# Ledger of designs, part 167: VHH binders against Flagellar brake protein YcgR (ycgR)

Target 1, 263 residues: Flagellar brake protein YcgR (ycgR), of Thauera aminoaromatica (c4kar8)
Amino acid sequence: MAELSTPSPASPAPLDGGRGDELEKFTLRGARQILQLLQDLITHRGLITAHTGGGHSFMTAVLKVDEERGRVVLDPSPDPQANRRALAAPRLTCVTQLDGIRIQFPLVGLGEGQDKGRPALFAPLPAEMLRLQRREFYRLQVPLAHELSCLLKAEDLARKPVEVSARVIDIGAGGVAVVVPTGAAEFVIGGTLPACRLALPDGEPIELDLEVRNLNRQTQRNGTEQLRVGLRFAALPRAADTRIQRYIFKTERALNAKARGGL

## First folded at step 13 (VHH)

Design X81 (from S3 with S105T; framework vhh_7pa5_2)
Fold by OpenDDE, second read of step 14:
Structure X81 (fold): chain B 263 residues (1-263), chain A 121 residues (1-121)
Amino acid sequence: as target 1 above (263 residues)
Amino acid sequence: QVQLVESGGGMVQPGGSLRLSCAASGFTFSTYAMSWVRRAPGKGPEWVSYISPLGGSTSYADSVKGRFTISRDNAKNTLYLQMNSLKPEDTALYYCARDLDYWDTGRFDIWGQGTQVTVSS
């Protein structure tokens, strides 16, 4: 009887640092905020996946925050090998979730010791903690019936300004994915498209700056090539953010209602 | 309902061994530190051993150090106390207790009913 090792729930992979600029707004660097969040992890008994690199991780918990010594006390693994890996790692990437919020923080300078005769792992307080709400990562697949579009101000291969009407295929709090005809414009990852216009069903288009984050060529079933462009909202006014969030929420509710057989 | 149920107690001769178990229910066992506490006849409660939520940290009273081993199986929601080289002075009612705090020991919010350990020639 092969004990089906229930695949350990895939420890959420650390968010790759490549999204550094996008994550900055969700990064806490204040000492008080960091302390509070660590204390919240204790209070709510949040278990942490500590990644040591090389695909290895172990479960831990913040046992204590020692403000006087400026250190965090972690629960060692019952696996001595995991602890050895942790101690050998130049950096631990700690990942947890609290109230649906993903929390990620690095620990450097890990050491082992004892406090009150209890073995523990010790690290200096993290310099930063990432706090991400799930909703921020949620991307709504835009129903075809909504016909959301984004007027992109881009350049062609000759660096001539061109306006491209792009269909929005998904939208989230942080950006949109659009599809454009191949060759309609030249897009450069990391490039900014200024003064674009996002058309929502609820009113006038939103003017916003977009940053190209991803480019993917897609071949449709009919053989037509399209370019999928992932765009980040570079500078989103608060009012625009509110409208986008409202649209996402309203649409999601409608879709869920439909899925439940209500309409 | 939050509950702790101890088992494994009994009568043993000096030098003998016992293994106590504590079955936890009604809460996320893996997120709590746990302790064993004992009460000998005519004495107050004595803390015996502590184990952290994930089991990586353990501590023992000096009276049992080197003889007792605390462990846990979080998948089974069970706390254990292996007691070796038992002495007459280990005779007590042994309680499983949930620690209120991870690091500050001595505060417990949930107790079992206890299991009797008697060490007698």
Scores: ipSAE 0.864, ipTM 0.952, lowest interface PAE 0.5, mean pLDDT 90
Fold by ESMFold2-Fast, scan of step 13:
Order: C-alpha cells, then structure tokens, then sequence
Structure X81 (fold): chain B 263 residues (1-263), chain A 121 residues (1-121)
C-alpha cells in the first residue's frame, strides 16, 4: 500500500512533479481561490523562493495582483544575473510558506517591464496553486458511510461522569471534530477528556486523551440542536498515529479517485 | 516596538554629497517596501524615493532622478539614501517611512524622527 509523503513546510525545495495524483486534493484551480491566495501572500508578507532550474533560485515577493491584466507583479532580484536566468527559464517554480502552510505554484511567460517608472517582473496568473496544509491542521471530512465514532468520557451538568458516543465528522493528525446532542455533556475549552475511545473501521478502538479546543452549537435540518466539539490528541502513541494516518490516506485516495470520475 | 532611526544628515555646499542611513527595528524589515520622504520649511511632505522589499525595484521623484540612489541591506535592517550633486532645493528634514503597500505606495504607518540636510553656500 502506497503512502503519502508529507514534505517539510519550511523547506524551500520544490516538490516532485510525479506526485500530482497524491497532491491533487491540495491543488487550487479556481480563479477566485488563486486570486485570494495570492492576495493572502501579499497581506501576510510571504517571501517567495523562485526556482529557475539548473539549481538556481532567487528571493522574490508578489508585489501586486493585477486582475485587469491577469498578471502578478514580482519583485526583481537586485542581482541582474538572477533576473536574466529567470527571464530565460521556461518556468519558475515558486515556493513559499504562509502560517506554516506550504504553498507552491508555477509561473510561465515571465517578462520584465516598468510600471510608473519602477522595474518589475510580470507573469500571467498561475493556473494552479498547491496549498499543502501542515500535518496537524489537515482535516479529512469523514464519510457518513464510515460511521466513525468516539466514546467520550465527560461530565454532565451535575458534574457526574458520563460516557457519550459522538459521531466523528472530521479527522486529522492533530485531532478530531465530533458531534454530540446539545446537553449530553458539559465541555470546557482547555479541559481534558481522559481515556476516550476512537473507533476506526479496521480493528479495536484506540484509547486516547483528548483536549477540548473549540465548541460550536448548530441546528440540524430537522430542527434538533447539536454541539460540534473540536478535540486535540494529547500525547498520541505511535501505533495510534500510524492507524489514524493509514485511515486518512486510504479515505483521501478513495475520495480523490471519485472526484476525478474514477468508476 | 516598531522603530525607524535616521542618521547622516548635515550641512554641505552645493555639489556636495551625503549618505543617509535608517536603522529599522521591531519588525521583519525585508518584508516591507520603504520610502524616503522630505519636508522643506513651509512646504508639505514630498516623496523622494521608493525601494521594494528585496531591493530589486526602485523609483525616484523627478527632482532627484540621476542624483540620488536608494538601497537597502536586509541583513543589517538598514535603508540608505546616497545623495550626490546636492542643490539648495534639497534642503529639508529627511524621513524614512515604512510603506504598508508593496506597489501602490503612499500609505505610510511608521516614520523616523527625521535627519536635517542643509545645502547652502
């Protein structure tokens, strides 16, 4: 069984081109999503390492997104040789990081010019951008058919111990989000739920400690209120981490195949 | 927390040269575009020069083109303005300013205290 290798978010080196299938889930192709992510790079002042091929790279930044002309304005290198290499390259591979999330995108058709007497590099908007979330922030939406549950050990309104079977709605390397009926138990942000049991399809339930990170009250379509609880894994054992990773990878792969029209 | 400190001003005769420096602290200097802005007595502020975050793009007011050179050393968190062929009209308080916008410049949020440049016979 194949596994998805997660690169270091801090590494400036480009990801392998042969990983297209495995990275499709993380690839943005919508024009509005691309514009928003480029604008986020400007707003959060993300510096970019632009790879020009042959082991060469230079530091740049997106200075402006010119929506009217469908192009990005990039900071030229103060080194004229780096700019010559960039202009001669058939493609730039741009790598950056935003709040621990790795972002990578190609630029094709790089040109140079001036705007208001200021030198700049210009390139058409990229057709795609890779946004590879940090391992702990990535969340798989759990298919309803999988019927994933977590038995929570909590307290009721009278501070008596209760066990609540909660449906898992999303899962990541760092935690789960679950749904419980409103009033089934009392949750406090920062509180620890010890010895909870996470049921995965393949094998015995995983015993783990969970920390309450967030609470959100929602009304179902049938009018019933439910509480959505975000839970962080506390000191997850390696064996448990491996099983959770395997579930996420298998499910992701199946969902990606379905999204591409894999019959 | 955020601070800009100018230095290098002084008195020179017409045709002389000065190099202004601006030391930045309290923020990631390399992620901001920077400008030099001057104010002569009795006049409003006049933008003098711009430099992009990595230093690859610069621009100048028509009054100083060919005479002034803006540069930056991101490793030292320092902005520079090399002023050559100085004229009496260059007499002003010179400020370094942090620009909030990378390309559509003019929204400055942090200013230094200014350094006085006087060009007179």
Amino acid sequence: as target 1 above (263 residues)
Amino acid sequence: QVQLVESGGGMVQPGGSLRLSCAASGFTFSTYAMSWVRRAPGKGPEWVSYISPLGGSTSYADSVKGRFTISRDNAKNTLYLQMNSLKPEDTALYYCARDLDYWDTGRFDIWGQGTQVTVSS
Scores: ipSAE 0.692, ipTM 0.878, lowest interface PAE 1.2, mean pLDDT 84

Design X82 (from S3 with G106D; framework vhh_7pa5_2)
Fold by ESMFold2-Fast, scan of step 13:
Structure X82 (fold): chain B 263 residues (1-263), chain A 121 residues (1-121)
Amino acid sequence: as target 1 above (263 residues)
Amino acid sequence: QVQLVESGGGMVQPGGSLRLSCAASGFTFSTYAMSWVRRAPGKGPEWVSYISPLGGSTSYADSVKGRFTISRDNAKNTLYLQMNSLKPEDTALYYCARDLDYWDSDRFDIWGQGTQVTVSS
């Protein structure tokens, strides 16, 4: 599911809104989580690129969270035109990074005034914040030697239950891509496959609910046609998430070591 | 490692002008608020001026409002204080300080050695 990849976490450019469904797992909406993340931005002195629309942006920082008034206090731009553009904008898209984690959030209702006699910009607390860890949309190509498989619980062309053992060809924090023979089962984009079993090299198979995200026909080098199915983890238990990320990390390190050896 | 070095002080007559500079090293200058603090002989420190991390917000002690201007160049890691219409009461050692903007703790954690400003006829 390379097509589900997002821009680099280090990029100041805003993430595409069309990827909202895939970004939901990384979106914070709890008031306490939002307050804690904003406080982390203050504590780590994270600089923020605020996009005002029309290709314009300026550098700012969260100076204070005013919990009583439910607002953030932002450092104005030393450029008066940037501040005027920001105040005229219906919303700001704020982008920053903490310890390799991309953070993005909207601010609506920007105003100006003074804080402790100092010029400041004010905005209501964001209703949501995106916290996108580095590598969360990374896709590891699974080595053939690992023989990773996922037992899919799907329906055939007659809508009867069928179990299909699919080869996992890539894996990331958000899902897997698998290959099945053309016609082995019927897949519908947006459909849910319950209680599928992902077999990693270490330990028992992981039981997961998977959502069908995309379908691509592929012709292998030997001329056989296969269906590539992109599957999103609909609900990922913490233990399963840890095991998947550990597998990805270990495999990447092994592949990088092999590449460094000139192989 | 972390260092602030002031310069630009000197002797001037009342009504004169001076521009102080503060060169910062060993930390990410653009992420910290900065202040100027002065100390007259035999007196305690007096806060003079504040500038926010990106330079969009400034404030001044009542005694210097309209006469002093604080500014910063984050690309050069340098803080400035433009001092106009100097008065004998402005005579002091002027310090550059890193400003944590805390309300109830040590507000300034890093100080320079200071630069002497003497206003006399």
Scores: ipSAE 0.529, ipTM 0.823, lowest interface PAE 2.0, mean pLDDT 84

Design X83 (from S3 with G106S; framework vhh_7pa5_2)
Fold by ESMFold2-Fast, scan of step 13:
Parts: C-alpha cells; structure tokens; sequence
Structure X83 (fold): chain B 263 residues (1-263), chain A 121 residues (1-121)
C-alpha cells in the first residue's frame, strides 16, 4: 500500500483522527478552557507546527487571542508559498508541545490581513483542543541492543495464515511501530492481528491483539525494501500495560543517565 | 546568560550600504520578536524595524522604509539589518533588542551594547 502519513522526522506528526473516541476524554470543548489554553500557548511562547495537508506544514505561533472578534492571530510564514497553501487548505491541524503536554487543534476559515499594521493570519477560535500528557503520546525509540520483536499473526496474499517476526522500532502506551520485509504478509489498515506476541527483555512474551493503523514503505541504503507498520494495542490487559510502561520508563531513564554520564 | 551582540557597523559614504548582525544567546531566539533601535548623538532612541518570531511579519519606521530590510535566521540565532541608500541622518549607534510587543515602555527587555554606523563623505 502507498505511504499514508509520514511527516518529516523534524516535524511533529498529527495524532490519528481515527482515534477520536479514544481521545475524547482529553478533548477540551468549553469556550473558557479553549481560551485559557490558547493564552497558555502565548504565555509560554509555544511554537506550533501547522499541517496544511498533502505532507505540507509550516511553523507558526499564536500572537494573541481577539475575544471580541472570536479569533486567533497567527504569525505568518516567511515563505509565501506556505501561506498560500495554508489559506487554500480547508483545515489546518496545529500541533505543539509545552512542558511534556501535547496540544493539537484544528483551525478552519483561515484568512489574512494586518494586525497593528503588520501582516498576520487570522482564524476563528477552534471548537475543540486536544491536551494530552507526554505519557499518553510518547514513543520510545527502541535501542537496537534490546532486540525487541513482535511475532505477528497475519495473512499472505492468498489469505493463508503466516507468522512474521517483526523488529520493534518504537513503543508507546498505545502501540508499537515495527518493520517487516516487503511482501512478508498482507496488511490492511483497520485490520486486526489476533494473538500476536510482544517479546520484552523480561519474562514471557505478551500475547495481545493489534490493529493496523498505518503503513509506510521504506527503501534501505542497501536497496532492500521494508515496510513500517504502525500497530495499536487492542484491549490491552492491565498486567501487560504495566510491563510495557515499566519497560518504557526503565529504558528512558537508562538512556537519560547515559547521556548525562557521557561527558 | 542572556546576551545580544551586534556587529557590522562602520563608516560609509552617503548612498552606501551596510549589513548589521546580532548574535543572540541564552534564550530561545525563535520564540521572540526582535527589533532594531538606534540612537543618534544628542537624540533619544528611535525604533527602526520589527520582525515577528518566525519572520513572517516585518515593519519599519517611515524614515527607513524602502531602504532597510530586517531578517532573521532562527537556526543560527541571528538577526540582520540590511541598510541601503544610507543618508547622513542614519548616523547612530544601532541596538538589537528583544521585543515583547507591548504598547508601553516595557516593550524591550534585553538590549545589546550597540554598533556604530557613521554616514559621512
């Protein structure tokens, strides 16, 4: 399948919109809460990556909230093409992070004009804002030395059962990303892979159901193709959740300790 | 340690050009608007130019509009002022300033030491 959503590694990727029901508890819809969060972005000078669709994004910031006109004032891009793409987009997806909190919100109806005689972009106040603690969206890049793997229960092109041992490249509270050789199995977005086995360094493999969320084809430097598969944990048992979180915390602490000790 | 260090000043004849630079350190440069402010001998400070945090919005004093261009390189933490068609009236000490974009005297909180520009035949 074609590549679905792979923003540049230098740009924060938007959270999957198909997780709307899972993210509802973290979504602010009250006008007062939205205004307060936007003011927090201004006070803390949070830079925002605004995604305009088609793999395009630009950096902006909320310069002020105009409560009387019900709109936000945004810093335009120094790139005129980025501003034209933003103005033509039906929706911007804005992503930022402040002190371990991920914030994401849509802007619809972007316009341009002047604020204090200076060029500016304007948009109506968002109807909703997502505010999520780092732990909920954080993805640990798995050290190669850990040899973390997941045995996937999938189907081949003839719909026959196959087992694929996939290397885990990142892991979070909600899922894993794995890499498999191209053609090893057929993956369908939204499809469920039952009874897969995640091998952590401690204890027995964790049996869990995985949902395919995204697919990305990659060409290695040696010319071989591999498929990156994003997988969501379905109905994760509490004991499994505890073991996964403990692995993430322990590994992050070890990486941070190594970074401080290597002087 | 928050610091702004200007450079690029000098002596030039009327009609000449100079490019001023300001190196910023000790704060997240890309999140702040920046301004250039000048002080001529025997005069008070005069605001010259403004640039927004990401560089998408600029403004100029009427006295320099069309002749000066402000820009920034957030990857290098550096602010620039390209000065063309210089006039004797542009002779001043030029300061880089961090701009909080307030309406009153609290607008600028961090200043450099200044770089001298002298326009004379």
Amino acid sequence: as target 1 above (263 residues)
Amino acid sequence: QVQLVESGGGMVQPGGSLRLSCAASGFTFSTYAMSWVRRAPGKGPEWVSYISPLGGSTSYADSVKGRFTISRDNAKNTLYLQMNSLKPEDTALYYCARDLDYWDSSRFDIWGQGTQVTVSS
Scores: ipSAE 0.581, ipTM 0.831, lowest interface PAE 1.6, mean pLDDT 85

Design X84 (from S3 with G106Y; framework vhh_7pa5_2)
Fold by ESMFold2-Fast, scan of step 13:
Structure X84 (fold): chain B 263 residues (1-263), chain A 121 residues (1-121)
Amino acid sequence: as target 1 above (263 residues)
Amino acid sequence: QVQLVESGGGMVQPGGSLRLSCAASGFTFSTYAMSWVRRAPGKGPEWVSYISPLGGSTSYADSVKGRFTISRDNAKNTLYLQMNSLKPEDTALYYCARDLDYWDSYRFDIWGQGTQVTVSS
């Protein structure tokens, strides 16, 4: 099988539902709370990664909550294959963040149609939503404009050293998530990548040892496949930790200022 | 600083085609629905077309259905309007607009300077 089962706390990868006792205190089941959280996703423009199983996912958004019909209206993928996979899936696992808080919920009974002349995907309101408010699970989504990258020191299939420049998509106190082209290097969960270089805007690259925590293949709208790799900081010097935390703080503050200043 | 910059307008004969572009900067383009709005000389603004944040859903004013196609490239922060079978009544200044409402109503924020489209024989 060898399915990916190691979730990253604040990445788009889904958390294990078998953690019942640990996650129960963070699970919302009240109808009003669920409606409010879905409306907060709309208001804060939260993009959602919808996992359809088999390592497949696509990007969507909640466009509307239809309380009278008891359903959500979702943005279809511009990729028809992603929509077909979603409609065929027995359930979607939806993952997003609001203000660094991880939110996860299932959708069952996905259908397609139109509302007000607009194509849409529809699903019944979820019976439960997970909202994790712990500081240890916080991840900053890295703005594309920052061009934040990590030079990975990895091996190819023949065990020859290769260097891969990977785009950093999220960053937290414990690690980063990066995207690499499929086949650029071989990654094994639990493997260590020594002397990688994380480039931050405010100085020289930081040398880090990174541990591979999870792997997920994603298909882009143009049919290209990318590999998402979750990486843990194996040993983080205080100076490096300080720079990473400063970057996170400054970037979040700038993003919050843009959100408050935009009318 | 939030900006929208339209381009691609010009003069064309009836039955011709034009493709308008709108370059967005200073905000997370992929999280906003976008619209095209036009204003003809001496008339009020008319909504033309809508596209959802990820581009999976579109809609059009009855006056342009079947002739115009809206699209977006979120990687390039760019909105497009492909205009085919142009008519003299399509003559207007065309604006791209950031739509603050995802679905139920149009609430526009941040309008560009516009691009002029003139359809004449």
Scores: ipSAE 0.554, ipTM 0.832, lowest interface PAE 1.8, mean pLDDT 84

Design X86 (from S3 with R107K; framework vhh_7pa5_2)
Fold by ESMFold2-Fast, scan of step 13:
Structure X86 (fold): chain B 263 residues (1-263), chain A 121 residues (1-121)
Amino acid sequence: as target 1 above (263 residues)
Amino acid sequence: QVQLVESGGGMVQPGGSLRLSCAASGFTFSTYAMSWVRRAPGKGPEWVSYISPLGGSTSYADSVKGRFTISRDNAKNTLYLQMNSLKPEDTALYYCARDLDYWDSGKFDIWGQGTQVTVSS
């Protein structure tokens, strides 16, 4: 069995729950899926960072899934103050990572006791668990020199079709973030933009459907306003997915080589 | 190489104290529950104490409860057993053992070579 590395002292912060409907598609709500994922944390020896609020957290592990009693058994902290904070918290946010998959889930109703003469923390099974592959989570910051663009098929204020060339600022397996010229088009969260064209440095533009997920108006330091639009790939053919992944990995490799003093 | 190496044994008078150490190498120590197991002359192995991966949960055999304390330092990959109020009946070879089950203890796959503890006047 491959063992996991010791976690970094700086644990990653929990993902923002207000981050639109993007995270909903990665949320598990089936009882059997939740039980299996919790069992996978035990089998693969995944350590958990439990956030108790107010910037406080402690390391724990799922020691057992008690299906009959509908609860998880957690390793208490050796620090009594951490356990007191956890028990006083209305909710724990648990974060872990297994083989590049980010897992996050809430625990409500934490209690303490003992089983088989052993102290433990107990909590009801979570109603939901977030399971986010690193591949879907990771966003490559697009080098300015690549001049990546996406031709958006959008609508103006009068709902008339308009084409907008947008600069791609980041790209991942699940979507892109673009910057659009001010006033060029109207965007509605949840709206679909069909038959957009993503231009990569090599090959023909990729035709794809995009869903608007978030909108952020940013003021540049020189006073210029820009609209940053987060777009999800609504449907992605295998060939398009392959080309996008190749671009991401090739660009990462080139940036890593340059950072290490490559020519 | 996956290895456990015990140290700290010796001879003590009844009522004395000893601190045993177990140095772990070749695996991620912090993701395993650990136990101490002893073998007295002419007897079978007796489980002594358990500690969870992060050290928040411990348990002891009735024969040592209140006298022995198990602890771990995950940063140093080291397991400890503090033994107080030692009795002649505590004379045994003491083993550090890696526990496969986090909670339902008793399935050991890796053992140390043991360290001898002798309690006599």
Scores: ipSAE 0.679, ipTM 0.871, lowest interface PAE 1.2, mean pLDDT 85

Design X87 (from S3 with R107A; framework vhh_7pa5_2)
Fold by ESMFold2-Fast, scan of step 13:
Structure X87 (fold): chain B 263 residues (1-263), chain A 121 residues (1-121)
Amino acid sequence: as target 1 above (263 residues)
Amino acid sequence: QVQLVESGGGMVQPGGSLRLSCAASGFTFSTYAMSWVRRAPGKGPEWVSYISPLGGSTSYADSVKGRFTISRDNAKNTLYLQMNSLKPEDTALYYCARDLDYWDSGAFDIWGQGTQVTVSS
């Protein structure tokens, strides 16, 4: 089961498949779009963390897009061992960010050579590139003091309607993760919970249809069991989206200010 | 202020060595390729050496290949040129330059003031 938290857009760690269906909407496969995004990385001088597997990575940059030969030119590592690991790897997973947008793409068939007397790494153009705006996957860990809740309209084991007040543990543009007592209701991955009510500060609860994306049963250190449920917003009105983003922004800003201690 | 400041030049005998430094400020040094360019008295500028943004790719003019080594310390925002086996023909004012084109050398927007290297007996 996929983890409920996702890395920050500034994190070099690759994003993996638990939300593959959701990430598909942000995956570019058009040749022109891929070329444009690579040129944007060159223009904005984006540094790339290239993961070679086994916990190894190195810093690189796209130096050139060779459209005629259908390849990218990458800056080699000054560490020869990193270059040898990269060349031996079946694929590189490249991660970068541009203006708060996370960009991730695979490179397969890495080679080395020279152009105009300069050593370089070469790879065929990627067949796909993931382009995620921060708001699309960022998850704010909700402070306990906020007592943020979502009233879930679900079914019990006998398929009877039940309402369960669930504590929201994280929230993003695409959904929430909640915790419920084990056995309070039945959840099925892919199932829809209609007309749930998300309680945000400053106003009426937001009525939402939620899709169950993931389930994680965990035992707390005190021995109690709880169920963590990842829920996707099936449809979100713009006014609701604005309120959620405002809550995320204000809370993150306040947490960052406290973490720095002295403003 | 975007600025490059060269140092380390001086007088040296043929066969001697010098290490030039270039201190960069006012921009993200690690995202730019850098070059060394020299100008001998009465001659036009000659490109000497190139280093890629992360330092993994270097190249040299044929006249200095095997004798000079370009390097960079991105943590210190500093570019270096180690010059060994110096010849009288290496006498020039040496400039560091910020290279706009990651891949094609010769498109520079920021130059330093230069540091003088004189090789004579």
Scores: ipSAE 0.444, ipTM 0.800, lowest interface PAE 2.6, mean pLDDT 84

Design X88 (from S3 with R107Y; framework vhh_7pa5_2)
Fold by ESMFold2-Fast, scan of step 13:
Structure X88 (fold): chain B 263 residues (1-263), chain A 121 residues (1-121)
Amino acid sequence: as target 1 above (263 residues)
Amino acid sequence: QVQLVESGGGMVQPGGSLRLSCAASGFTFSTYAMSWVRRAPGKGPEWVSYISPLGGSTSYADSVKGRFTISRDNAKNTLYLQMNSLKPEDTALYYCARDLDYWDSGYFDIWGQGTQVTVSS
């Protein structure tokens, strides 16, 4: 479920580049928005994990945004080796969190110097910053007992229309992951499946358009092959969005109650 | 309850050494820049030293540069000032202070009660 899952909002690990299209809508590129977000990190005292590559990272903070010189001032590591690795790296991947929002951005062209006798690391302002809210990357693992399904409208190998009832294995605000038998239908990344039907426990099925985002073949222990399909909600109506979020909240609450010994 | 408590002051002869400590509580110590500020009898406050949140950047007043060393232990929520080659003019009440601003220092919101340092023969 890795394809539709993201790290916890508190996780310091960077998000994989393979999700570029899905992450584009959460990427800030406006100069004023970038400056404001960097100032928010200063105001809220957000500590940053800076990844230098090769599995190495260090803790830093944005100490100042120097708009006149178009650069950020960063706290050097007290470990000289970490600073040497950072300066040698072609790129830093910076990860932090602000009020439950995951923030990630690159820094290129890191240098060292002094400002008024204070040692610092300097880097040009990032050209982009990723900003993800929990609701936008959270995925609920669907309990098997719910038997949640999505009726997919797809094509077979002969390009004939087929309807496939797929089991929903996870669900979030942005999409679902489903499992289908190998050979049941043909899926192409970027293809649209129109007028599919998502069956939630309460109420009528939700009719929605789904875009294929990823495909993973897996072989079960019994030798049966399955295809896992990651699907993005295209143009989700407000009523459908509300209903999906209600299901997620209700199910999460029930699972937490069970874990605590509730009925 | 946000609190800073200084300790380690005392009387010492010229050329001696002292190490001041400042115990912080009630806030996330590692996310704030910290400073030492002193006040000599009959004078206004004088900034002495600065340290960044992670401790990678430090600076000193010209009067103490090369003699004093600021450091911090974020795991223990403690700020230190190692004072070497003390002079009579270092006699003052020493305060630790929490910086509101990471870089443009001098905007302090929380101060300790101070610890007295007296350098006299």
Scores: ipSAE 0.594, ipTM 0.840, lowest interface PAE 1.5, mean pLDDT 85

Design X89 (from S3 with F108M; framework vhh_7pa5_2)
Fold by ESMFold2-Fast, scan of step 13:
Structure X89 (fold): chain B 263 residues (1-263), chain A 121 residues (1-121)
Amino acid sequence: as target 1 above (263 residues)
Amino acid sequence: QVQLVESGGGMVQPGGSLRLSCAASGFTFSTYAMSWVRRAPGKGPEWVSYISPLGGSTSYADSVKGRFTISRDNAKNTLYLQMNSLKPEDTALYYCARDLDYWDSGRMDIWGQGTQVTVSS
């Protein structure tokens, strides 16, 4: 008998493999990283939807990672027909979530057997795993060498207009975090800073409106205080959004290449 | 409040049947493997049966294999043990237990109060 209850009406569907270039930066291929992520699914008790093709899927879990045999041990379905479909499939597409992070991976060469008197499904370790944070929460830590800055149009303590060149420390689809010296300007959560200018390494500065979302005082190692300001993009032209996304993608790709190249 | 409550025990003659139930509350039942463990008078605990989180994998002690069937209903947060062909040596207090480990040696952290099964003529 098949499971009739699904508590998530918006159950995750597999992501399109044709978008591989865009997903490459989120794909883990290191054996140790893959083993760690599979173990994290066990420790956090992540349930997995395994898609067998033709609109069919079943619920499973990683019960064990058998490093010696290079395989995962999966919970079989209590429905024998679901197991038969899975074993006949050329590959499974496994989809799960861990702390709001989407995880997707293929399994090829599924077999069945018994270990310690317990029925199980076995599959070789996946060669890759996709680990995708939701777009609005993804933040690229900006390399210091890029000297990314944002010219903020704000007010001082006397409510006089001031321009503050702030260093951008992280950037995402929805905004930036900047650092300013304490006292350089006054920021109010929910306040709008109009016509600020974000300088990217390629091209003219982007003019944009920013909304103050959060304020955090930081004490540096040398004892100086800085103010970290979280800023939301209040309105972005499509061209500006495209440039920001291109910068994020290109920088992440370059950082990954640098790490792998020993630079 | 994490809790396991067993029911369904009683007195039965040799060859009879009983179904034990265990109602789970206070945790995500479907993400835990579960076991049945029994304690006979004057004896230590004996593991009886195991079921994986989704119910696709089960195992049994040699003493009960072929006579007992473990099952679960994750929608109802309930664990079951169907006991057939009962023998006097099956007389024990039966506990349901939550397993911390999915596959290797069971480490159980939450236990019910137990339900008494007595098999006598």
Scores: ipSAE 0.665, ipTM 0.867, lowest interface PAE 1.3, mean pLDDT 84

